# Miniprotein binders against q9vhn3, part 17

Target 1, 154 residues: q9vhn3
Amino acid sequence: MDPDDDLVLENEAEEIERLQLPEELKKPIDPEEEDERVARIEFNCSGCEMHEMVHYFGRKPPFALGVIYPEDNYVMRDPFQPPPPRWQSKPEYYIAMGTKCSICSKTVCKDPGCSFYYTASFCLPCGKEELKNWPPEAQARIRKQMSVSQGRQT
Key: E = the ipSAE of ESMFold2; O = the ipSAE of OpenDDE; V2 = 0.75 times the mean of E and O plus 0.25 times the DockQ between their complexes.

## First folded at step 14 (miniprotein)

Design Q2 (at its last look DockQ between E and O 0.71; V2 from the best seeds 0.69)
Fold by ESMFold2, look of step 16:
Structure Q2 (fold): chain B 154 residues (1-154), chain A 102 residues (1-102)
Amino acid sequence: as target 1 above (154 residues)
Amino acid sequence: DPSETVIVIIVGDDPEELEEALEEIVEEAERLGAEVIIRVEDGIIVVLVRNLDEEDAERIAELAEELAERLGVEVTVVIVEGLSEQEAFRLAYELLERLEEE
């Protein structure tokens, strides 16, 4: 048995049940709204064990009207509530889960133990190499952020 | 997380003034290496400038105050520590509701 197959099957079933049943049972659905509520994009953080199906990858999620990110983000809408009307899209109804590292393109979540942001998003391995080229003040700030995520002060 | 987030709420009737204020804040935030997340609505812009130290957060706040005077937009600025993106936006909307009561 392929462990990746088993993991994928469990994750897909949980995502589908979480997102689809309430929509199908409750209301007539605008086709545009229906497309947005289906989580088709796999998000797997290369720095930790997080694996989710999300709804959008890009800078301007349609279910978060008016919101603009500086980079493409993996964004998930609230899995436990019916989607609000588009004009009610607010931060509490969606989560930006993570991005791609600007150097290696690996997917990373927003946890400081997996990625950080300085001018762009970096996974920790790439960021540690790029950090050497930054101003001393920026280096100190980023090292402090990484130390706090590990439970110690720098 | 000891990093700072600056929440800037910009309110105005003239889209050109709002856009100019936003552009100046974004340019300075990018110069500082900060992550900038924006929410745009008619007459209102909310800007989150994240991952700053205290000195840089104060620079953004000072710029926002200067823009209010120069461009005639209304600006509310709050510096917070340790909030997530969602928590920062939630606080921004609370502040907006208080402003609208005026």
Scores: ipSAE 0.734, ipTM 0.897, lowest interface PAE 0.8, mean pLDDT 78
Fold by OpenDDE base, look of step 14:
Structure Q2 (fold): chain B 154 residues (1-154), chain A 102 residues (1-102)
Amino acid sequence: as target 1 above (154 residues)
Amino acid sequence: DPSETVIVIIVGDDPEELEEALEEIVEEAERLGAEVIIRVEDGIIVVLVRNLDEEDAERIAELAEELAERLGVEVTVVIVEGLSEQEAFRLAYELLERLEEE
C-alpha cells in the first residue's frame, strides 16, 4: 500500500475545486434592464375578457426597432422569445394587443369581434354608429368583418 | 379574417426617394381608410397596409409598382389574407433575406 497514492487523490480534489469554474458571477442584470422587461401597463379589452400586462403604450415601441403605428397601441414583448445575445441586434418579437376607441377611448383588442379600423380604430358599438357616415364601399367591408366575427361566437 | 394586407418593401440608397415613396403609399392608404404600420431601418422601409378589400389591395400594389419605376427605388409587394401584424412582418423579413441572397 504505497503512501504515494494518498497524495495524488488530495491534489486531484484540490485541482477539481480549482477547476470548478468560478460560479459565473451572474452579472447582476442591471436592475434597470430587468425593470424594462417587466410588463407594467394593464391592458383590458372592453369587448372581451382579454386581460394582459403589456410593456408599452404609444406609437413607437422602443423594443420594436423602427415600428411606427398610426395610433397609440398597447404593445407586449414576446414572452417566449429568449433575450437575444447582447451582440445580436435581432429585432425582438412583439405583439400589438390593442388600442383605444377613437370615439369613446375604451380599450379594445385587435380582434375583429372587438374592434375595426377605418381611418381610426373603433369599438364595435361606436363604429356601428359612425358606419352610417362612411362611403358605401367602406360600410360593406366593415359589415363583412362584423358578420365573420359574429359567426365565430357561435 | 376577410381583410387583406399589402406588404410593401421599399429599398433604396437615397433617403429622399424612400421618404417620397413612403409618403405616397401612406396618403393612398389613408384615402382608403386603411391602417398603415411602418418599419423604418437604414435603407429599408417595410409598410403594412391593412384592412383592405381585394380591389383596394390591388390599387396599393399598383401604386407601389409605379413608384418603383418613377423614383428608382426597389419595391417588393405581396398581398396576403388573414395575417397578423407579426406574421406579416416576419414574411417581409423572409422576403428581404431572399432578396439579399440574389
Scores: ipSAE 0.719, ipTM 0.904, lowest interface PAE 0.5, mean pLDDT 86
ESMFold2, look of step 14: ipSAE 0.657; ipTM 0.863
ESMFold2 (binder alone), look of step 14: mean pLDDT 81; pTM 0.794
ESMFold2 (binder alone), look of step 16: mean pLDDT 81; pTM 0.798
OpenDDE base, look of step 16: ipSAE 0.717; ipTM 0.902
ESMFold2, look of step 17: ipSAE 0.638; ipTM 0.859
ESMFold2 (binder alone), look of step 17: mean pLDDT 80; pTM 0.776
OpenDDE base, look of step 17: ipSAE 0.718; ipTM 0.903

Design Q3 (at its last look DockQ between E and O 0.28; V2 from the best seeds 0.57)
Fold by ESMFold2, look of step 14:
Structure Q3 (fold): chain B 154 residues (1-154), chain A 104 residues (1-104)
Amino acid sequence: as target 1 above (154 residues)
Amino acid sequence: DPSETVIVIIVGDDPEELEEALEEIVEEAERLGAEVIVRVEDGIIVVLVRNLDEEDAERIAELAEELAERLGVEVTVVIVEGLSEQEAFWLAWELLYRLEEEKE
């Protein structure tokens, strides 16, 4: 390996830290950040009876370094992989389980049979009513996605 | 699954150029209704733009390539189908790792 490549990576790390500072000043307080290895948050999907304990609810899970979601997500450490070393940030060490519906606030998993995303996350009942006012092409895409999630109808 | 994910990898030395590129991609993705997940690391920004149809995915890819030319940042764009969020980040990580190894 070229040691200069290692030095460039270290310089890039310093620039990433500068890019992150303003966002951290505005980051909401998450009481579970300090004890992230114990799953203390209940996740119950209203659409499919999934029930799990997860480690974090929010936009920036501390164990998924650098990852930022557009909405608060229920995020679990992958129970089948060891905690990553601090110098690695590979995404295979966590699972985003689900969100809250933007209309009714019910918890839903990411399965297309339980929720979908268009501008925000929706459970299927709320999303079905809400999509009536979206652009026709978006309506068609979402209805096709919903049909596939129900599909395997034979 | 007609849903596409656009993986945009942005590399650069200037934080202002990186932030400008990110903002433009996020703005267009939000106008399209897409889910945008961002990973920021060490002079590198990885953006996943998810839940697009093929036409919208191409629009995001074209914007990303224009930004590379206009802002002087290095951009790699990949359009994929059927990958989970974690699989998409894994692919981005592998691409970056291969590019880093080839520079020696």
Scores: ipSAE 0.671, ipTM 0.862, lowest interface PAE 1.0, mean pLDDT 77
Fold by OpenDDE base, look of step 14:
Structure Q3 (fold): chain B 154 residues (1-154), chain A 104 residues (1-104)
Amino acid sequence: as target 1 above (154 residues)
Amino acid sequence: DPSETVIVIIVGDDPEELEEALEEIVEEAERLGAEVIVRVEDGIIVVLVRNLDEEDAERIAELAEELAERLGVEVTVVIVEGLSEQEAFWLAWELLYRLEEEKE
């Protein structure tokens, strides 16, 4: 092992260390901005195996400008943001994951196989029981939705 | 398949007219038992009425058109099938952009 090989390796290591941008140029990510980007709310659908960490639970997610839900929703910031259209200065992309059943308060996703909406959100078991109390037209509509969702699971 | 979504875009200069239009759409949607998601931004209201059958979707669309005539607001209505909330809002914004380009 020629002594000249050791000198070249030491110079490369020093050059790599010099090319390491001083850690000081890590602009302190505003601790408030870091905190807002961390999903801290657990979302577990009672109807399927969907498990996610989400950013918000409520009717008016702050990162979805001007959006208002009829019920409290679990909402996630979309990590895969398409490029904003040119006219949007700050596009905030989000995904509404699900809600709570209005009867049993279990968390359900918005998939037709896990929940449906009629005046409120229902899990399928509670909704099937409540369906009997609804107008015939509403019953027909919801039954149709349920049949389509069950057909995809088969 | 009751998977239709009505996208209603309401544009106007008078906030009272916008509020009235929104209220009437919400009331009709509630009567139908439909999920209503609203986005309000800078004098533009986008209303998503979701989980409708074809007949109810047409009813909401007709109401929106009537409101445009009666209140003097600009209304754009699109009935779509099988779109997510995010996709529907995206489509609404694309339509708005095109409408603005046509006015220029």
Scores: ipSAE 0.664, ipTM 0.882, lowest interface PAE 0.5, mean pLDDT 84
ESMFold2 (binder alone), look of step 14: mean pLDDT 78; pTM 0.753

## First folded at step 16 (miniprotein)

Design Q4 (at its last look DockQ between E and O 0.47; V2 from the best seeds 0.00; counts 0 for: oily stretch 31-49 1.65)
Fold by OpenDDE base, look of step 16:
Structure Q4 (fold): chain B 154 residues (1-154), chain A 102 residues (1-102)
Amino acid sequence: as target 1 above (154 residues)
Amino acid sequence: DPSETVIVIIVGDDPEELEEALEEIVEEAEYLGAEVIIRVENGIIVVLVRNLDEEDAERIAELAEELAERLGVEVTVVIVEGLSEQEAFRLAYELLERLEEE
């Protein structure tokens, strides 16, 4: 680990954010709120019966160091992992639970039976309608995902 | 089933080269309409391109290999099926640990 690898992570993350994410001036999450190991955000999937309390909703979960999502995600800290010792820069384990449908804003989990992603996240009902507007190749891909997910629900 | 995840690990000394490599991978993934999750830490970029079919996964992998040659970055690419995001990142870091030991 050469000390010169102080790639200013902040600059790279910002540049990545510029590339993928509209500069939504998301208010810096107060560091004090980051320390709360208590999940306070309710996650309810509109597609299934999944209900969980999660720790974060956004594109950059503070406990998942350096992780950037293309869309706001409901993210849970792994409750079973002890915090790494301060001297160990090991990332904490986390679980991305789901997102909001880009069309109807309903919360959906990442299960293929509840949502899919093509340029954005969609619930299945909205995605089925939007699918008609996509290239044939994309349609075929998403249809395959939907068929597999429906098959698992049976 | 489009359940392939491409894990791309990009390592390099030049931030500009790293950025360029990342940009091109992201652009290709976006073209494919795939979800891209990025982790940047300590000069290492891990890119997850999620829910691809085999053909699209291979396309991303080929691009990553090309980028290594063209930009002079070190790229490690793994195509995996059926992994969660967490599992994919875990695998990426396991790979990184092995690369650091070599």
Scores: ipSAE 0.643, ipTM 0.883, lowest interface PAE 0.5, mean pLDDT 85
Fold by ESMFold2, look of step 16:
Structure Q4 (fold): chain B 154 residues (1-154), chain A 102 residues (1-102)
Amino acid sequence: as target 1 above (154 residues)
Amino acid sequence: DPSETVIVIIVGDDPEELEEALEEIVEEAEYLGAEVIIRVENGIIVVLVRNLDEEDAERIAELAEELAERLGVEVTVVIVEGLSEQEAFRLAYELLERLEEE
């Protein structure tokens, strides 16, 4: 057997074993991990009156295993469902609430009336200043997007 | 807020080909200004490219199809509107499940 065959065989066997692990296997509850289900991080949107306690701030939330964000996000477990088992990798039981504006560092939610994403997250005031430096096509798209979302704030 | 999301599922045996496919998609998506959220498992990469208009979403989908042909990875691409990040990942895994059962 040559090295290419051995490498492929090892990788294939490892992938099969990994893919066949029960997704629904429940792990024992660790008291320290149980504390991770408590929302301890304050999230206050600077663009609206939203405030929540969330569970995580960063790029790789542990309850959304394998997920990688392009920026630090405020992430919470879904408030409209019972808390999922802490070892599940189902992404539908979490919500990315918002991030920090890349210019002023103020916290903003994902609502288009409060922030938008183009290359990075921006609150509307900073985004309006920065969009002047972007390609004309991007400026037109973002301005249209902002004007539609501004109509929802009445 | 509804926006276009491109769901790209990349499956392959060669980690270098997977990394190259991922890097090209991410580079183009970032050039377009899109938000890119990635989920990585051995042999499977799911990429969500979010906050696109229809034209840019089609550009990402076309790139993904070209990569499948050029790099020899298996690619499944879907463009969706109005799905949350979590709903998009759920759809991606449902698609993977159906492909494996076929």
Scores: ipSAE 0.577, ipTM 0.833, lowest interface PAE 1.3, mean pLDDT 76
ESMFold2 (binder alone), look of step 16: mean pLDDT 81; pTM 0.798

Design Q5 (at its last look DockQ between E and O 0.44; V2 from the best seeds 0.00; counts 0 for: oily stretch 31-49 1.63)
Fold by ESMFold2, look of step 16:
Structure Q5 (fold): chain B 154 residues (1-154), chain A 102 residues (1-102)
Amino acid sequence: as target 1 above (154 residues)
Amino acid sequence: DPEETVIVIIVGDDPEELEEALEEIVEEAERLGAEVIIRVTDGIIVVLVRNLDEEDAERIAELAEELAERLGVEVTVVIVEGLSEQEAFRLAYELLERLEEE
């Protein structure tokens, strides 16, 4: 009968615990701040293969102080820029990735090959159909905009 | 013919004057189908009016200048091409710094 032996090197474990970093280097992370900085929202563009994890979906991202969008946007913190000090009034660096199409609710990025904005955001298929209901001047502008985008892809 | 962004910076001490100026700009921008992104801070409103052609951008700029005269607010307006939202806000911060030097 062989018992389960768990070789515990207690002296080694205790010695490691004694080697703590200085208090100045172990800055506390507020639990709410840590949760806010975790990108938990999936963003998948239906018009291309863009896939990202983002921090916020809505009109008033908390890390972009004072900023208000006309529609819900998928917004992420800029991963390459540190946040400004909290005492500054300027917004944190951020990126607005995309929206939901106002007709079909599919998620689209802001690339002109995937979506455009006129009164609301539209994916290209829905926007092309809805365009027929807009004033002639708007139709002409949007058709020209689409033609330029298609020319780059052909 | 790239889409244009109109950057409107409205500065004033009276919140009611700021709100009136903002409302009129937003109403005209919505009539034109433009995307309007707003940053509100104490005494300062920055408005980005995006996805305009040149003629419509000029309409917004002219409205903003008329509002400055009518409401007594300070207005700075700039029309730019091809800036991202963040680039436009950064330019607005630069323009605000120039205004404070006055």
Scores: ipSAE 0.667, ipTM 0.866, lowest interface PAE 1.0, mean pLDDT 78
Fold by OpenDDE base, look of step 16:
Structure Q5 (fold): chain B 154 residues (1-154), chain A 102 residues (1-102)
Amino acid sequence: as target 1 above (154 residues)
Amino acid sequence: DPEETVIVIIVGDDPEELEEALEEIVEEAERLGAEVIIRVTDGIIVVLVRNLDEEDAERIAELAEELAERLGVEVTVVIVEGLSEQEAFRLAYELLERLEEE
């Protein structure tokens, strides 16, 4: 990692901080934790039977170089991909599994049958209630998404 | 699935211009209530604006094109339907690789 890459990332992170993304305290990611290919975080979707072990929970997964989420995500490293050489600026392959409902804090996967996003992530029960408070255009969009997802479960 | 993703790739030499472009895209996406996932590395910003309908996706694309002209940044925009986050980023990088070869 050229010292210039860290400076660019820090500057860009500071710039994104200006975008009112909450200052996630730069906890020094322990370099030893970065090398652990072992998934240690349990992910259980409250909407379906999906259960997985994941590598990260947060907005900035260290193995997804430069990736920033608007909210904390459960992120799994692709176990089948070797880590890219340090000279490669390409992120490792990863999968964002899900997040927490912004209202009830239950864990949900990103499947349209379990959650949707509008300004934040919602589980379907909470989202259905919150939907009533949204602009009509937003309501129509989300209802359409929900109808499509329910149609796939049948 | 009516869920469209707008992939915006922003390339420029001036970090302030890049920041401004990113800020405006994020603000518009937030106004639309869309999920915005950002990757910033080495003077390249990839923005995924997700969970859009067709009209909102077109709006984000139009904004991105306007920003290119106004700020002097290079912008590549692609609207895609039914892609995962990972697939969208992969597509973005494939596009970037092609742009670097040109």
Scores: ipSAE 0.726, ipTM 0.908, lowest interface PAE 0.5, mean pLDDT 84
ESMFold2 (binder alone), look of step 16: mean pLDDT 80; pTM 0.787

Design R1 (at its last look DockQ between E and O 0.48; V2 from the best seeds 0.00; counts 0 for: other shape alone 4.582 > 2.5)
Fold by OpenDDE base, look of step 16:
Structure R1 (fold): chain B 154 residues (1-154), chain A 111 residues (1-111)
Amino acid sequence: as target 1 above (154 residues)
Amino acid sequence: DPELLEKLGDPSETVIVIIVGDDPEELEEALEEIVEEAERLGAEVIIRVEDGIIVVLVRNLDEEDAERIAELAEELAERLGVEVEVVIVEGLSEQIAFRLAYELLERLEEE
């Protein structure tokens, strides 16, 4: 058991420690960029108990590359997605939470139990009133949605 | 939260239309026709525009209307010379639909 083998192992460990690439100086995220990642818009669904902080309200969320909505949407960055490397323009995952009722302007989530869409977004109370004015086919679709949503709440 | 995405799922049909082409005018025309038909049906249209690629989600459709949108997309491909991929899916959230669209795009680029 030659004593010289132990000295080689200690040198390799020190060399590995030296070859530890300096922690990539995560360029300090510009304080302004960090601030953009903080969700500052309160989202409260009038139809359910859903309460979330979101990042954007509008038709074109800047972090959802090229996405355009027909109406203003509350949009959250995916909280579980690691920020893409600065060098990769990867589209960020996002969550569209909801919108405002086209009639009463109350905030509603996209849960079928809270809202539906026909030509525009409606909360269930407003939509039920408008439903009578719509084509029979549209009425049938919305009634189906309402039946499914009630089944999920049981 | 996977539970949040499930909650936000649309119980109706979603048509995913992917339009690919080199001519911006042809892409715009195809998009306009799909949007017009979807609006006539009262459907929600969500659009994602990238260089040479348009992804259209037509949501809140019944089965018949979904088939109509799919048929239109196929007709547009033939008439305008754009490449179109169409998928009809039930019960998806917007986020899952876009994910599926991108998976499809990746496959199309590999072929």
Scores: ipSAE 0.753, ipTM 0.900, lowest interface PAE 0.5, mean pLDDT 86
Fold by ESMFold2, look of step 16:
Structure R1 (fold): chain B 154 residues (1-154), chain A 111 residues (1-111)
Amino acid sequence: as target 1 above (154 residues)
Amino acid sequence: DPELLEKLGDPSETVIVIIVGDDPEELEEALEEIVEEAERLGAEVIIRVEDGIIVVLVRNLDEEDAERIAELAEELAERLGVEVEVVIVEGLSEQIAFRLAYELLERLEEE
């Protein structure tokens, strides 16, 4: 075997890797992967019959650059707004639908009849048990929120 | 469905805090203090970071706690030399609260 020829091939390969060419140049384009506004995630609220296809689950939605949620949120595009251009993604074009309960991990929407937030998100069954451990002012605030939701017709 | 969007409205108070400044350390310190106080109150905190601008939504508060966050933000403006605008709103969804925040920011930039 020719060691000089082997060394040349090895050095050329190392220089190519050193340049660190972007893998995107070699990757075929999938139109659905490029369209971030296509809803691919199923959201089913365990507290009501709400069912939606949403665009993202996590803390930092890529279509709302710079936004940080305190918990993983299910986020969908506002269906009553025209779809924004990807390069003009803004948080006001998208809606945080709900989260997972911090105790049981069931998916819940943000309706006060399904969940509430105090330090974390809770479905109503888990939250009612956790309420007992909270300061009295917090308990009163959350019970008032729940009372308002009981008057709603769903 | 428009009833869906209304269902997601917050029946509690939301404090919108807009922080503007050129020094990233001062912006980060202001943000940290607001987040720390909001977390002690059990509030949901949603943040948007942009160059020189931080928008903070502190949600699910009663009126007294909302005023406490607003007072802290004003104190931070004086201590840290950042520009702050604070608005307290009731019944708004996160989406509409962000829209209001950016309308307020546009008014400030016109001045």
Scores: ipSAE 0.662, ipTM 0.839, lowest interface PAE 1.0, mean pLDDT 77
ESMFold2 (binder alone), look of step 16: mean pLDDT 73; pTM 0.682

Design R2 (at its last look DockQ between E and O 0.44; V2 from the best seeds 0.00; counts 0 for: other shape alone 5.573 > 2.5)
Fold by ESMFold2, look of step 16:
Structure R2 (fold): chain B 154 residues (1-154), chain A 111 residues (1-111)
Amino acid sequence: as target 1 above (154 residues)
Amino acid sequence: DPELWEKLGDPSETVIVIIVGDDPEELEEALEEIVEEAERLGAEVIIRVEDGIIVVLVRNLDEEDAERIAELAEELAERLGVEVEVTIVEGLSEQLAFRLAYELLERLEEE
């Protein structure tokens, strides 16, 4: 039986107590080959309404051999293209959807209205505060990016 | 379904650098110099490594910084004896940048 079902508790107070303990003990079982081909990771952008199930979170997706990201990314197969042949596991068949903000850890997609990258990924609210400490040239570039994302400033 | 990848467009510039060579140490040195400069500029660097071939996407640059990376790549080709193809594009998602990179790689392999 799946251990997740065994952890159901009757009362909210007891459920909270049990949740704090079982999370440490719950170990994902890594099936030899199928986990990375199934979209099991929920991705919800905190800056917009994007919600997707993705295949991988990390820097080196196994299904896109040889690809290295500078930080952990949520990566999925392109849902608008046929699955690639196995011998052509190339990055153009996969989409890096987003990351976690380097300050607050909120999940954000890579849309310029939700996040931007300067040395690391930032959601717009955190990036706005950090931007004040950056070189003037970087501030100008990032402020221009933020202005084109007008949805955050309306 | 709507195309989600268009939502992930980037209005900044991306430099696509393709490095080809037979000597892994020369390839690694070229890669390290490009990555060091790109990180100094605050750019996002995404790398694909294959045998004898490295593709580097340097993203979220303005025009001046993109040209600086391209000029560094040309200098490295001359100094290290690796083959380099560099292209600067605007408004491209990383997926589309990789697609273009592989089209450019086919060009190099034809001669």
Scores: ipSAE 0.706, ipTM 0.854, lowest interface PAE 0.9, mean pLDDT 76
Fold by OpenDDE base, look of step 16:
Order: C-alpha cells, then structure tokens, then sequence
Structure R2 (fold): chain B 154 residues (1-154), chain A 111 residues (1-111)
C-alpha cells in the first residue's frame, strides 16, 4: 500500500476548493429594484373572498414584456418565480387576477363565478342585466359558463 | 399558486394564434384582421408582441367561433405570406395559454 496515493487525494480536494468559483456575489439588488417587486396594489374581488396584493393595474404590465390587454387588468408577478438574471430578457411569469366591471366599476376576479367577458368585462349582476340585449349565441355561451362555475363550487 | 391558476381558468375555448414573419407591415395587418374578427365576436383579445413574433390569445369563445378564428388565421397565412400556428384549447387560464404558446414556439424554432 504505497504511501504516495494519499498525497494525490489531498491536492485534488484543495484544487476543487479553489475551483469553487466564489459564489457569484448576488449583485446587491438595487434597493429601488427590490421596492418595485413589492406588491402595493390591493385587489379585492367583489364577487368572492379573493384578496391579494398585486404589482400592476393597467393594460401593459411592464414585467410581462409585450403583453397588451383590451382593458385595465390587475396583474401579479408570480411569487414563486426566482428573479431572472439581469442578463436574461425572459419574461417573468405573471398572474392576471381580474378587472373592473365595465358597468359598475367594481373589481372582479377572472373566475367564471365572478365575471365574464363579452365585448367587455362584467360582474355577474351587471352582466345578467346586459345579457338580455346580446345575440342568442352569446347568451348561450354565458349561460353555459354560469352553469360550469356553479358546478365547481360544490 | 397552482390553485389560483386553476381557479382563473376559462371554461370557454381559447384560440392561440402565433404569427411569425419578417415584414412588420404584414404582421400588423394579420394582427389587425384577427383583432377585428375577435372583437366582432365579442371575444377577449390579449396580445403579446416580442421580437417579430406576435402571440394572440382569443378567449371566451364557443367551439364554432374558435373554429372561425382558426380558419381566418390560416387564410391570413396564405394571403399575407406570414407563418401562422393555431391551437384551440379549452379550460385554460391566460397564464397557461401563454406558457403553451411559448412551448409551441420553442418547438417550431428547433425544427
């Protein structure tokens, strides 16, 4: 059992420790950038008990690159997505929570039990009133949506 | 929260239209025609434009209207010379629809 084998193993371990690239010092996230990641907009659905803090309200969320909505949306950054490296221009995952009813301006989530869309977003009470004025095909679609949403709440 | 994505799922059909082309004018024209038809149908249109690729989500459709949008997209491809990929899905949230669109794009770029 030649004594020379022990010296080779100690040198490899020291070389591996040296080749451990210093943990890329996470460049201190600019305190201003950290502040932009804090959700500051309160979202409260008028149709259900959903309450969340979101990051944006508008048609073009800056963190969802290139996304354009027909109406102002409440949008949350995905809280489980690690921040992309600064060099990666990959769009962040996001959650569109909801909108405002086009008639009464109450906030509603995109749950089929809280709102629906036809030409614009409606809460269920306002939409039910407007539904009578819409084409029969549109009425049938919305009635189907309402039936499905009631089935999920059981 | 995966539960949140499921809750926000639309029970209606969504048409995912991916438009790719080198001429920005052709891309714009294709987008405009899809948007106009979708608006006529009363559908929600969500658009994502990035680096010469347009992803259009046409949501809140029944099966017949979804097929109509898909047919229009195919006609636009032939007429304008743009590349169009169309997928019809049911019950997806907006977020999952976009995710699916990007997965489709990645596959198209690898071919």
Amino acid sequence: as target 1 above (154 residues)
Amino acid sequence: DPELWEKLGDPSETVIVIIVGDDPEELEEALEEIVEEAERLGAEVIIRVEDGIIVVLVRNLDEEDAERIAELAEELAERLGVEVEVTIVEGLSEQLAFRLAYELLERLEEE
Scores: ipSAE 0.749, ipTM 0.900, lowest interface PAE 0.5, mean pLDDT 85
ESMFold2 (binder alone), look of step 16: mean pLDDT 73; pTM 0.681

